# VH-VL binders against b7kms5, part 269

Target 1, 80 residues: b7kms5
Amino acid sequence: DTFETVRNTIRIESEVDESLRQLCHEERITKETWLEAAYLYLCEKPEELAQVIQLAQERLSQRKAIADYKRAKTMQERFL
Short names: E, the ipSAE of ESMFold2; O, the ipSAE of OpenDDE; V2, 0.75 times the mean of E and O plus 0.25 times the DockQ between their complexes.

## First folded at step 16 (VH-VL)

Design rt_10 (framework fv_pozelimab; at its last look DockQ between E and O 0.02; V2 from the best seeds 0.00; counts 0 for: placed apart)
Fold by ESMFold2, look of step 16:
Structure rt_10 (fold): chain C 80 residues (1-80), chain A 125 residues (1-125), chain B 107 residues (1-107)
Amino acid sequence: as target 1 above (80 residues)
Amino acid sequence: QVQLQESGPGLVKPSETLSLTCTVSGDSVSSHYWTWIRQPPGKGLEWIGEIYYSGSSNYNPSLKSRATISVDTSKNQFSLKLSSVTAADTAVYYCARDYTLDEGSEDFTIYFDYWGQGTLVTVSS
Amino acid sequence: AIQMTQSPSSLSASVGDRVTITCRASQGIRNDLGWYQQKPGKAPKLLIYAASDLQSGVPSRFAGRGSGTDFTLTISSLQPEDFATYYCLQHFNYPFTFGQGTKVEIK
């Protein structure tokens, strides 16, 4: 009757987060229940899950490149 | 699963060069910063320096330019050389993945999420 | 270099106790601080990054707080596996520096 949960920090791009918050508000659900439902739904659809994984890999690569650029720039400015 | 493993001699004579290699598996050495950290027996942790896979590096000034970190992309490894060692350089040496996390706008955070098991290097005659 | 001072240097506590470890930076470091746990003979393990964000797989009894110069790590209910030395690390500016460590002993 009670779900055991794990508490974690998730970082979502602000534009995506705003859109997701609007969807969850309109549908009267929470971000965590949306995440759970999306994963469970995709587990039954291997081809669609593979497409989501590919998109996630592309986004991860983009975010790594952006993060490394910010780090290099900021640390050069700080370390005088 | 990302794994890091240090390798190199456990005993180095004074005034010689300490040379260690970190072998990365489950990840590409070309995708992150990589760092070396050491810990003298019974003491705290000291950051030695880092390298970005393109060869850009940053070092702790306390090592007086004795430290050099390098990357070998063909072997998926990065290495530490520490010249002119003394007994003060006796420590457990760790390699670690130096992850940069995007926090939006112009911000980021850094953490060391995967570490090697550590290798003890003793400087002694 | 930015000095990181931890307090206390050691403590003894019982299973179930709430413990708090502090870390003070010699200058402002925003939230650019991580907490690491190290057990004897083992490599450090990341617990918390960005001062307050819990690393995946770390038990929820660990919590980080603070910004600027004063930071805390709290273990809400100490477990036997929490016997370890805890280090803070600042990554605001080079060289990156660790605190001297806080040894938590289970009595």
Scores: ipSAE 0.478, ipTM 0.842, lowest interface PAE 1.5, mean pLDDT 91
Fold by OpenDDE, look of step 16:
Structure rt_10 (fold): chain C 80 residues (1-80), chain A 125 residues (1-125), chain B 107 residues (1-107)
Amino acid sequence: as target 1 above (80 residues)
Amino acid sequence: QVQLQESGPGLVKPSETLSLTCTVSGDSVSSHYWTWIRQPPGKGLEWIGEIYYSGSSNYNPSLKSRATISVDTSKNQFSLKLSSVTAADTAVYYCARDYTLDEGSEDFTIYFDYWGQGTLVTVSS
Amino acid sequence: AIQMTQSPSSLSASVGDRVTITCRASQGIRNDLGWYQQKPGKAPKLLIYAASDLQSGVPSRFAGRGSGTDFTLTISSLQPEDFATYYCLQHFNYPFTFGQGTKVEIK
């Protein structure tokens, strides 16, 4: 049995990636199959999915804040 | 060029603790799991255990009560301690890198791609 | 623990011969099986990972096959440098376990 896959470039926060790597190593699965399985599971759990989405939005906001800070710092350094 | 090198005393008395260190060069200990394997003279291979730089470790149940693996990221080393040794613990001890394919591959796999040359530890009074 | 039964324990062969070594797992291990070559006084060397994938730099005369419980390592045409002891290793579940080894000797 074969199926098509799509190549994606996914960046994960280092601490989360480390923890996930350990889990995947111990359970003999890949991060890709973990993500697929997790999503499919959540598709059947609307309340849990909503919670995950909220968490994801929060994490995105944090990433944006960090990016803005880095940009501001870089700009300051250019004028010093 | 990834290289592993075992170091430690080649002779240990019964009931004492065997202590070995593996020094890694050409790679960071923070990037992989690291393993100890031993081989009694003229016999087969036995997996002792593994460790991740975070401190997470797994041991062979046959040795779990006596074996302790640790990692020192500052020295790029990891170590093995085996307590209460007997003649049965006489062996060549190998350290190895267990490479994990968990990205961009169809299958998950673990394999030991780099090994130390091994160090003989003899337990004798 | 998963038991790996390797056969034969030893065999004699000549240069150019086809050599086959077998490993059987006490339970299904999918394709989580590696093959290693060890020469006297040296550390084991990885030949095959994931049952059939050839490690980079390993000659194509080496081939791994199998899945589930039955696995084989084949040397299509034995070379002088191939006389050694070979081990299978399962990494499906802890503890990782080796076969008892197969010594390939010169006839």
Scores: ipSAE 0.306, ipTM 0.833, lowest interface PAE 1.4, mean pLDDT 94
ESMFold2 (binder alone), look of step 16: mean pLDDT 91; pTM 0.931

Design rt_11 (framework fv_pozelimab; at its last look DockQ between E and O 0.79; V2 from the best seeds 0.60)
Fold by ESMFold2, look of step 16:
Structure rt_11 (fold): chain C 80 residues (1-80), chain A 125 residues (1-125), chain B 107 residues (1-107)
Amino acid sequence: as target 1 above (80 residues)
Amino acid sequence: QVQLQESGPGLVKPSETLSLTCTVSGDSVSSSYWTWIRQPPGKGLEWIGEIYWSGSSNYNPSLKSRATISVDTSKNQFSLKLSSVTAADTAVYYCARDYTLDEGSEDFTIYFDYWGQGTLVTVSS
Amino acid sequence: AIQMTQSPSSLSASVGDRVTITCRASQGIRNDLGWYQQKPGKAPKLLIYAASDLQSGVPSRFAGRGSGTDFTLTISSLQPEDFATYYCLQHFNYPFTFGQGTKVEIK
């Protein structure tokens, strides 16, 4: 089997990335193969997939709130 | 999927108020900044201003005295009013999602990732 | 207001050509710059954010570079669907400002 791949940029919270990097190093895999395996595993498990989606939604909401707060503070402090 | 759609009259008389509404679907108006941009026929893009769901707003100084952006959370809409229009205000008006991306620490970036199709507003008698 | 100056205002090119568009800011804007593509009768579409990051679904033949005051958008091998007008946008400080646009035409 041959795989066609897509290059993408993703942004992961620093402490999560550090933990994932350490796990991948210890298990002698790459971050991209871990991501692929995790997604493929979850595709066949609707209940577990729903739990992961719920957590992802919570993290997305937190990151959006933080980003909007930083924007408001920074722009208020800049001279126009 | 996130979709934005402008609505409002396509013809406005000089000295009157231009009024446009952007209807947001697939996202909550309370989740982001929202922006209006315009483009005179055959010309470039001009940022009009933005609003955050809390009502905080920022405007292009060239338009601040005439432009007002507002949010209607119950209808999931945001709107533009531009007073005292002239022929120079003839343009295609776009609404867009004004997304703030977290980049960690004290950093962020901004991009306009979803746009309405645009609506032409002509100012003439 | 921060002025954004694009060069050239228009250019003619053939399919397969390498195309480079420049955008200069009147003061430093870090990497707070985006690139947008607009086809006739359509809304602009985001291509590049943070000067060099490719938006999801945008072909990899598009590349953004630069920081500070000088920025470029490069199309490594022009395709038929790339004939459009391209705009840079700074979001470093209010008011947010666009460059005047660069029209890429078929030769």
Scores: ipSAE 0.533, ipTM 0.850, lowest interface PAE 1.2, mean pLDDT 91
Fold by OpenDDE, look of step 16:
Parts: structure tokens; sequence; C-alpha cells
Structure rt_11 (fold): chain C 80 residues (1-80), chain A 125 residues (1-125), chain B 107 residues (1-107)
């Protein structure tokens, strides 16, 4: 079988990324294949998928708040 | 899928006020920054200004005295008003989502990931 | 305002060619630079953000490099759909400013 891949920039929270990297190392898999597998698994688990989506939305909201704060602070400093 | 759509008069008389509205779907205006950009025919792009959903705005100094951007959360829209227009204000006007991405530590990045199709506004008597 | 000097203003190339566009900022902007593609009658499309990060869905033949004042956009192998005008944009400081654009035309 053949497949095509798409390159994406992925930024992961440092503690999560470290934990995930450690897991992948121990299990001799890659972060990429873990993400693929996790998604495919969740596609067959609607309740679990909904929970993951909710958690992802919460984390996104937190990231946005932090990003907006950083932006406002940094840009203000650059003008002062 | 996020979509933006500009609307407003395509013709404005000199000295009058240009008014445009951007209708957002697939995302709430109560997130991110929202931006207006224009492009005179056959020329480059000019950043007009931006607004945060909370009301804070930033403008290009070249247009600050004439430009006003506002947000209507109830309609999921944001608008541009440009007063005292002249022929130099003839352009295609774009609205865009101004996304701020957290990069960790003190870092962040900004990019315009979704754009309206643009609307031509011609200033003519 | 920070001035973005883009070069060349236009270039002619053939399908399969390697194309390089440069953008120079009048002052240091770190990696706060984006690249956009615009086709006639269409809105600009985001290609690269943060100087080198490829936007999702953008072909890997596009690559952004640089930091500080000097930046490059490279198309490793020009495709028919790549003939367009390209703009760099700095968002290090207000007002955000674009390069004057580079029109990539068919030779």
Amino acid sequence: as target 1 above (80 residues)
Amino acid sequence: QVQLQESGPGLVKPSETLSLTCTVSGDSVSSSYWTWIRQPPGKGLEWIGEIYWSGSSNYNPSLKSRATISVDTSKNQFSLKLSSVTAADTAVYYCARDYTLDEGSEDFTIYFDYWGQGTLVTVSS
Amino acid sequence: AIQMTQSPSSLSASVGDRVTITCRASQGIRNDLGWYQQKPGKAPKLLIYAASDLQSGVPSRFAGRGSGTDFTLTISSLQPEDFATYYCLQHFNYPFTFGQGTKVEIK
C-alpha cells in the first residue's frame, strides 16, 4: 500500500509534548502515527470523541486568551 | 468552515463616508482580531486597521483620522467607516480574520487565514 | 512605519523552474513575516506564517526562510497554478505593512 502525507506545523504544550514523546519512545512509535491512530480510534468512539473535542475546545480557548494577552502586552511595549 | 463576506455600496461620492460591513460565519466575532485591508486597482495591499472583539482597535496612521472599525456581536459582523473619501480611496476592500497563535513562552504569531472575496468601492462624483 | 522591500517586482519563469522571492525589512522584525499569494480577481491567500511555517493545505514546494531583516519565499518547482502575485507582510509592529508584491508570470 502507498499513502501521501501532509506536512503541518504542530505546536504542543511543553509538558504534554514531553510526556507524549516519552510514550512514543517507549512504545517505539512516532508522535505522528500516535496522533493518526488516536484519531482513527476516536472516530469509532463517538462518546469519547465528544469528550476529546470538548477538552480540545477548552484548551484552545486558553491558548487564545494567552496569545491575545501576549500580543497586547508585546505590541504596547513596542510602541512605548 | 469560516467565511467572511463584505457588503456595502460600491459607489461613494467624494467627501462622503464609505461604509462597509463584514459578515462572519463559521466563527464568532467574539474571538480573534478582525481586520480591514484595501487594494487600489492594479496596486499593492494596504492594511487599514483591526479591532478586537472587546472594542480595542488599531489603525494605520495614514488613515487613523478617517477610519473607524466597529464590531456587532449580535449580528456577528464588523464594519469599516472611512470619512471624507477621495478618488485615492477607490479600492477593493477586504475583511479578514486576524488570528493570533500562541507559540509558547513570550512568543506569538499573527496571520490572516480567512479573507472575504473583497468588494470594490469606487469614489466618483 | 516599517518598510518592506520586495524583489523582484516581477519575474518570468517556466513550469518546473525554481523561483525565489526576497523581502527585506527596514528594521528587525524577528520571524513576524507572512507570505501571501494573490490571483487576479481573488483575495490573497496565506501561504507562510511566522517566516517559515507552512499554512495547512499549502503544497510543500513552497518554503519560507529568514529572520531579522532578510526573508525569502521559494517555489522549488513552479506549477501552472503558481503564476500569481506574491506579497510579504510584516506584523512585528503597527502599522502592518506589505511588500509591493512580486508578479510571477509565464515566460
Scores: ipSAE 0.541, ipTM 0.869, lowest interface PAE 0.8, mean pLDDT 94
ESMFold2 (binder alone), look of step 16: mean pLDDT 90; pTM 0.929

Design rt_2 (framework fv_pozelimab; at its last look DockQ between E and O 0.81; V2 from the best seeds 0.54)
Fold by ESMFold2, look of step 16:
Structure rt_2 (fold): chain C 80 residues (1-80), chain A 125 residues (1-125), chain B 107 residues (1-107)
Amino acid sequence: as target 1 above (80 residues)
Amino acid sequence: QVQLQESGPGLVKPSETLSLTCTVSGDSVSDYYWTWIRQPPGKGLEWIGEIYYSGSSNYNPSLKSRATISVDTSKNQFSLKLSSVTAADTAVYYCARDYTLDEGSEDFTIYFDYWGQGTLVTVSS
Amino acid sequence: AIQMTQSPSSLSASVGDRVTITCRASQGIRNDLGWYQQKPGKAPKLLIYAASDLQSGVPSRFAGRGSGTDFTLTISSLQPEDFATYYCLQHFNYPFTFGQGTKVEIK
């Protein structure tokens, strides 16, 4: 196994992104190294990982509901 | 992992009703839009319609009078019925997850990210 | 309905070639366009959504561009597994419509 990187696009809520950018700036790290470190740390903490997963599921559900609402509203407003 | 599987009769007589079911595993049918798409042999893709689990549906106008899509949340399935079929309805039928991605305050995008393998339905005497 | 016209309808190419496929909408659809790849006997596979965003797991040699009415899919260095039929799909308005497809064949 080698240390290779993959380029990915992620979308982060703007207020969270601003806070994360500020943290990374203050600590002189990057978003990607923060994400890697956070995941590796949690892998050794089963109960804490489960709590993060629960929060992620709640946020996913909220973002999905918002997306579905925008879709339903927009498609009804467009002319056929 | 999300998986979709089409099932139903492969042969349907003219004037009868084509009936297909898509079984969803790895996700809840209540969480997404779901779509049916068909492809006549050797031809292109045609969007049939979509459903949101609440029963809200949208259909291709070319099929709206004959097509009905429904959801069965207890079985985690959604279905297509196409009435009064003719030879022109012979096609491979696909079910797909119809994902809506939030792109910010005023924006969203749509994509079909998981598809069933497809099932051929032949309309013949 | 919004008509999606793909060009060319078919092409022959060699491994390593740069391939460009065009999709034109009969009216403006913003960036509400996806690209799908279909191999014989298989379901279509999502490559690109929102005109230019690469789906997870799709090789970076695939690139989408365009907005409004004119869109392109480019494969920067064609690989053996890329011989397939490619479809664009607009999801700006109902009914959602596909282009007629572009078959990429081995030369």
Scores: ipSAE 0.472, ipTM 0.830, lowest interface PAE 1.4, mean pLDDT 90
Fold by OpenDDE, look of step 16:
Structure rt_2 (fold): chain C 80 residues (1-80), chain A 125 residues (1-125), chain B 107 residues (1-107)
Amino acid sequence: as target 1 above (80 residues)
Amino acid sequence: QVQLQESGPGLVKPSETLSLTCTVSGDSVSDYYWTWIRQPPGKGLEWIGEIYYSGSSNYNPSLKSRATISVDTSKNQFSLKLSSVTAADTAVYYCARDYTLDEGSEDFTIYFDYWGQGTLVTVSS
Amino acid sequence: AIQMTQSPSSLSASVGDRVTITCRASQGIRNDLGWYQQKPGKAPKLLIYAASDLQSGVPSRFAGRGSGTDFTLTISSLQPEDFATYYCLQHFNYPFTFGQGTKVEIK
């Protein structure tokens, strides 16, 4: 078997990250292996995968809205 | 799969108005800032300006008096008009998506993750 | 406008070499600095955002460092496909401004 990894920068909402960190600590796993395992599990669960995708889309929309607001406000202050 | 494609005349006469359109597919123009960037032949990159679907726009002061960027949500396009062109406006023009990433607290970052292939516009009599 | 001074303007290197490109801002821009790669006849490609964050799909041999006014892009081991022109971009304040570019050529 071959094993190769790809480096990624991941930003997680603080409360979710803390909760996930605690879980990983208790179960003696890592956030990385958790993500891998979760994805692989969901690949075999189409209905659950669809639900997770929808939730992810909603969270992305919220994050985008916050980011755009921050940008407009901060950049206006910097520009003036 | 987000794709951007520039379109418009490749030749413009001096003093006329350069008009370009960027057609976006795989994403909605209502969700992002959109930018125009140009590059004269053999030269570096120059940021022209940006627009949000709400109409908010920002321009490079060097071009502000001549540049107008607009968005058409119905066609999922945004456009650039540059008036009173001269030979100095000869360049490859790129459209790009501005991604704004939430980094938590009050922080955010901006980057251009998707680009059109670019279109050459030559100003010549 | 914030001025971005990129150095060197050009360099010659061989496959396997370590390459370092520097970008200096005329004022503090925190970590609001991106790096882009451009090959002839192609649009720029995002490599690094937020000074040090690697864009998805970009090889790990690329690394961005720095904050404030001084930034670096490093290619740990130059590959044949890395010969190109590289640009830094500040997006701290309007207007967004690019460095003048660094052409990485084959020795």
Scores: ipSAE 0.431, ipTM 0.863, lowest interface PAE 1.1, mean pLDDT 94
ESMFold2 (binder alone), look of step 16: mean pLDDT 91; pTM 0.936

Design rt_3 (framework fv_pozelimab; at its last look DockQ between E and O 0.88; V2 from the best seeds 0.00; counts 0 for: pae E 2.1 > 2)
Fold by ESMFold2, look of step 16:
Structure rt_3 (fold): chain C 80 residues (1-80), chain A 125 residues (1-125), chain B 107 residues (1-107)
Amino acid sequence: as target 1 above (80 residues)
Amino acid sequence: QVQLQESGPGLVKPSETLSLTCTVSGDSVSGYYWTWIRQPPGKGLEWIGEIYYSGSSNYNPSLKSRATISVDTSKNQFSLKLSSVTAADTAVYYCARDYTLDEGSEDFTIYFDYWGQGTLVTVSS
Amino acid sequence: AIQMTQSPSSLSASVGDRVTITCRASQGIRNDLGWYQQKPGKAPKLLIYAASDLQSGVPSRFAGRGSGTDFTLTISSLQPEDFATYYCLQHFNYPFTFGQGTKVEIK
């Protein structure tokens, strides 16, 4: 059997992305292999995975609030 | 797993008010925009309007202010009322989650990622 | 309202063909454009957002391009399950508007 890959895009906060790019450069790995390894590692550690999920939910909530603010402001300016 | 389900009468008489409810499960209505879209049989899609969970809304002006969307966070539902219906309002009605994605800086994007299965409403005597 | 015009209105193609659907906006909409697939009797399904970004779980044979007024959806190798009607949607300004749809049939 073979492993298949899929090309996708993700959106990461600029400061986090820059830090991750620098880490990957220093360790001679790619962003995608780091993400895959991080997920697979956490799958072996249910308590740590749950903590990461909780933090991800907090970041998602903050990102949604920022996005909704931008949407309301922009649509008001464009429409009205 | 987020799921949306439309409910309401399948037959409405002309001049009456069409009322539909979308029940959301697997996530909260809080923190999102919610949208109604309709599709007349054999025709394309028409955006009816949206509501932010806190109550702010916007509507397609083609409906001549006949549409009202509301949200009930305690029941995890949002609803559509369309007044003074005619045969032209016969359509499959969809509810959808209206997601706003942060693109950084001053940018954002919008997409409808979860849809109900749709419910046909026929306007006829 | 911003009018979205799709071309062609319908097409027929063989499995494995590369097909391209275009969507033109009546004014500039930046990249505020999504593509949706609808199979008979089903709700639309999101394929592409922000003109070019592939939604999670959508096959990589689907690709979106464009900005401003001219946009394309390309299916690089048409599959039997791609029989559907495709809609573009602009969300640049209210009211949000869909194109009239492009029906893709497999020969």
Scores: ipSAE 0.444, ipTM 0.827, lowest interface PAE 2.1, mean pLDDT 91
Fold by OpenDDE, look of step 16:
Structure rt_3 (fold): chain C 80 residues (1-80), chain A 125 residues (1-125), chain B 107 residues (1-107)
Amino acid sequence: as target 1 above (80 residues)
Amino acid sequence: QVQLQESGPGLVKPSETLSLTCTVSGDSVSGYYWTWIRQPPGKGLEWIGEIYYSGSSNYNPSLKSRATISVDTSKNQFSLKLSSVTAADTAVYYCARDYTLDEGSEDFTIYFDYWGQGTLVTVSS
Amino acid sequence: AIQMTQSPSSLSASVGDRVTITCRASQGIRNDLGWYQQKPGKAPKLLIYAASDLQSGVPSRFAGRGSGTDFTLTISSLQPEDFATYYCLQHFNYPFTFGQGTKVEIK
């Protein structure tokens, strides 16, 4: 089978990224194929998928709050 | 999916106040910056200003004395008022979501990921 | 305000051509630069953010490069749907400012 890929920039929290990279290295896979496999697996596990979505939403909210704080602080310093 | 839609009078008389509203659907206005941008016919883009959902706003100095941006979280809308308009204020006005993305450490990035279709406002007597 | 000088103002190209648009900032803006595409009668569309990051869904033929004061948008192989006007935008400091735009026309 053949398939096409889409390029996307992915930013991962440093601790998570390091852990994931370690796992991928040990298992001789890539972060990309890990993400694909994880998603496909979860598509067949509705309860687990719901849990992952909830966790993802929480992490997004935390990152967003941090980003907004950084922006406000940085822009205030630059604009003043 | 997030959608933005501008609404308001397409014709405003000189010296009057231009009033536009952006209605957001598909997501809450809470947690985001919201931006107005305009484009005179056949010309480039000009950033007017922004507002955080909590009410903090920033304006282009060129328009600060005349521009007021507000947000209504209960209606999931934000608005633009531009007072004392002249022919120079004739433009297509866009509303957009201003997304702030964390890049770790002290870094962050900003981009306008969702836009309204724009609404033409003509200033004429 | 930070001035963004975009060049060229317009260019003519053919399908398959490599197209390069540049923006220069009047002062250092790090990587706080975005590229937007606008077609007639439509709102601008985000292509590149943070100088080089490709927005999801944007074809890989688009690429952004640069940091500091000099930035480039490259279309490796121009497609029919790429004829449009392109704008750079700095968001390093207020007020946010756009380049004057580059109209990519069919030769």
Scores: ipSAE 0.458, ipTM 0.845, lowest interface PAE 0.9, mean pLDDT 94
ESMFold2 (binder alone), look of step 16: mean pLDDT 90; pTM 0.928

Design rt_4 (framework fv_pozelimab; at its last look DockQ between E and O 0.92; V2 from the best seeds 0.58)
Fold by ESMFold2, look of step 16:
Formats: sequence, structure tokens, C-alpha cells
Structure rt_4 (fold): chain C 80 residues (1-80), chain A 125 residues (1-125), chain B 107 residues (1-107)
Amino acid sequence: as target 1 above (80 residues)
Amino acid sequence: QVQLQESGPGLVKPSETLSLTCTVSGDSVSSYYWTWIRQPPGKGLEWIGEIYYSGSSNYNPSLKSRATISVDTSKNQFSLKLSSVTAADTAVYYCARDYTLDEGSEDFTIYFDYWGQGTLVTVSS
Amino acid sequence: AIQMTQSPSSLSASVGDRVTITCRASQGIRNDLGWYQQKPGKAPKLLIYAASSLQSGVPSRFAGRGSGTDFTLTISSLQPEDFATYYCLQHFNYPFTFGQGTKVEIK
């Protein structure tokens, strides 16, 4: 089936999610179709894909640092 | 892809020190928490402790006086030493990546997503 | 330490059966609970994190529910590869503790 779908859970920073939801509302599309379209578009554009990947790596690193900080702070409070 | 592999002696004499190394490939040891878990034959899983790559560590209180976890960033490895072993320390020892996921706001979650194959360490005379 | 009690300790089931495993914490742990599958001679494999979030690459027939002290793992239609031992793990507070395990066996 060309339209078989898979359920997935993703987590998006709240400010980015709000902006994306507003865009999708204005354009009368869904978040899912926007994600699919963005990926399919970039697959044909190696230079643009590389730039997006670089930015994604930067965001991943930032989110990881925040997560580690929250863990250390919370576990210190609970354990202590 | 991220891979973890335990190495060390499979046989340790009572009262001596058990020493294991986990070699990390496909990712940097300097990016995560790392954990050791053990499983006596036919029994359940026991969390031994963890280390953040910068050196801070947390241990199961049942093992705290005997266990030391350390990181060697130059070899991309982390290790476990367990002193004064007895037959009760006979187990399969696993190393694992200890991932912290940001859940937003004041929240996070933890999971062990990559595991080594496990190595059996037998404590016997 | 927070004790995690799984029920049942073992069960026998057939391919296609719906299977439910429970995990009960000795105190509230919010949703700081994971489920792991272990096959003989293999390392545990993460199935569910944060009580209900499905790990990437895990079949959707696995579902986690619960919060606080009572948690369940459900396999909606048991497959041959699902015969294994299942462990819950709490990461709410140190030491992190596993349940004693639930062995799912073929009838």
C-alpha cells in the first residue's frame, strides 16, 4: 500500500511547535503532511539537506545538554 | 551505529577485584551517561551504577563500598571495578548507554537504548 | 529503595493471544518507568520508555500504560518472537530498580 501509515511520537520544542501549528493552520495542511513534504523535498536537494542536517545536529546537541542538566539537578534533589 | 562491548576476565577468585571494560564505538563516550547492570544466572537484573562522562557517578547502595565506575575518554571506554567479590557476584555483566531525553519544561526521561552483549564473570576458587 | 513487583512471575500463552503484564511500585514514580524484553542468551532490549512511549523499531502491538504505582505492558496479539522475559525498570530515584521479571512461555 502506497498510503500505509505508521504511528510515531515526536517531541518538538513548544515555541517551534506553536509556530508550526500556526503555519499548518494557515496553509490548511497537517503537521504530518508538512513533515513528509519537507523530507521528500529535501531528498532531491543535497546542499539544502546538508544544511538542515547541520542545524538538526546543533539542536540535538542543545537539547541533550538541557536534558543532562535537568537530570543532574532533579536527581540530586530527589536523592538528597 | 552505536555498539558497546564488554571485555575482561571470565573467572575471578573470591576476595579479589572484578574488572571489566566497555568499549564504545560509533559514538563518543563524552556525550552520555553510562551504566553497568548485572544478572546472576537464571535471575533478574540489578543496576550497579552509572557515570556521567565528566566523572560524576552514582551507585546502587548495596554495592557502593565495593564498586567503582570510571571513564577513559582517550580510549572511548568506561569500566567497572568490583572489589572483594564472592560467589554472589557471579553474573552476566552488561554495559549500556544511559540516555536522557528532554521532555520539556521541568521534565526528562531516562532509558537504556544500547547494550553490550554481556559477559559472564564467574567467582570461584 | 523503590521495590518493583511484577505479576505474574510467568505465564503460558498461544500465538495470537492478548497478554498483559503488571508492574507495581512501592511508592509513586510518576511515569518514570521503562519496559525491557530479554530473550535467552541476549541482552535486554528497550520496548517502552516514560511508561507509554514506544521505542523506535518496536512493533505497535506493544503498549504501555500507567502512572504513579500501577503500570501494565500489553501485547495485543502475541507473536512467536515475543516469547521472552519482560522487566520493568523505574528511574524515578536511585538506586534504579528492575522488577523481578515475567516469563512469557509457549503453551
Scores: ipSAE 0.432, ipTM 0.825, lowest interface PAE 1.9, mean pLDDT 90
Fold by OpenDDE, look of step 16:
Structure rt_4 (fold): chain C 80 residues (1-80), chain A 125 residues (1-125), chain B 107 residues (1-107)
Amino acid sequence: as target 1 above (80 residues)
Amino acid sequence: QVQLQESGPGLVKPSETLSLTCTVSGDSVSSYYWTWIRQPPGKGLEWIGEIYYSGSSNYNPSLKSRATISVDTSKNQFSLKLSSVTAADTAVYYCARDYTLDEGSEDFTIYFDYWGQGTLVTVSS
Amino acid sequence: AIQMTQSPSSLSASVGDRVTITCRASQGIRNDLGWYQQKPGKAPKLLIYAASSLQSGVPSRFAGRGSGTDFTLTISSLQPEDFATYYCLQHFNYPFTFGQGTKVEIK
């Protein structure tokens, strides 16, 4: 089978990225195929998918809070 | 899908106050900066100001004395008031969502990812 | 305020052409620059953020480069739908300021 891929820039928290990279190395897979496989697996597991979505939303909220704090602090320093 | 829609009078008399509202759907106004930008006919873009959902705001110094931006979380809206308008305030007014993305360490980036379609406000007697 | 000088103000090009637009900031803005595309009667559309990051859904023929004071937007192969006006925007400091725009017209 043949397939097309789409290139994406993904930013991952450093600790999570390191852990994931280590896992992929040990299992001789790639981070990309891990993400694909994980998603496909979850598509067949509605309860688990819901849990992952909730966790993802929480992590997004945390990232957003950090980003907004950085913005406010940095822009205040630059503007003053 | 996030959508923004400007609303308000398309005609304002000189010296009066221009009032516009941006209604946000598909996402909450909470946790974002919200921006107004205007564009005079055939001209470039001018940043008016921004407001964080908590109420903190920043304005273009060129308009600071006349511009007021507010947010209504209960209605999922934010608004612009521009007082003492003149013909120079004739423009298409856009509302937009400011997205702040964490890039790690002390870095972050800002971009306007969602825009309203814009509404023309003409200042004329 | 930081001044953004965009060049050229307008250019004529043909489909398939390589197009380059430049933006110069009056002071260093690191990578805090975005590129937007605007078609007549429409709102601006985000193309590039953080100087070189391609917004999701934007064709790969668009590329942003630069840091500090000098930035470029490149369209590797101009398509019919790319005829529009392009703006750079700095958000390094308040007030946020746009370049004056570059109108890309059909030759």
Scores: ipSAE 0.500, ipTM 0.858, lowest interface PAE 0.9, mean pLDDT 94
ESMFold2 (binder alone), look of step 16: mean pLDDT 91; pTM 0.933

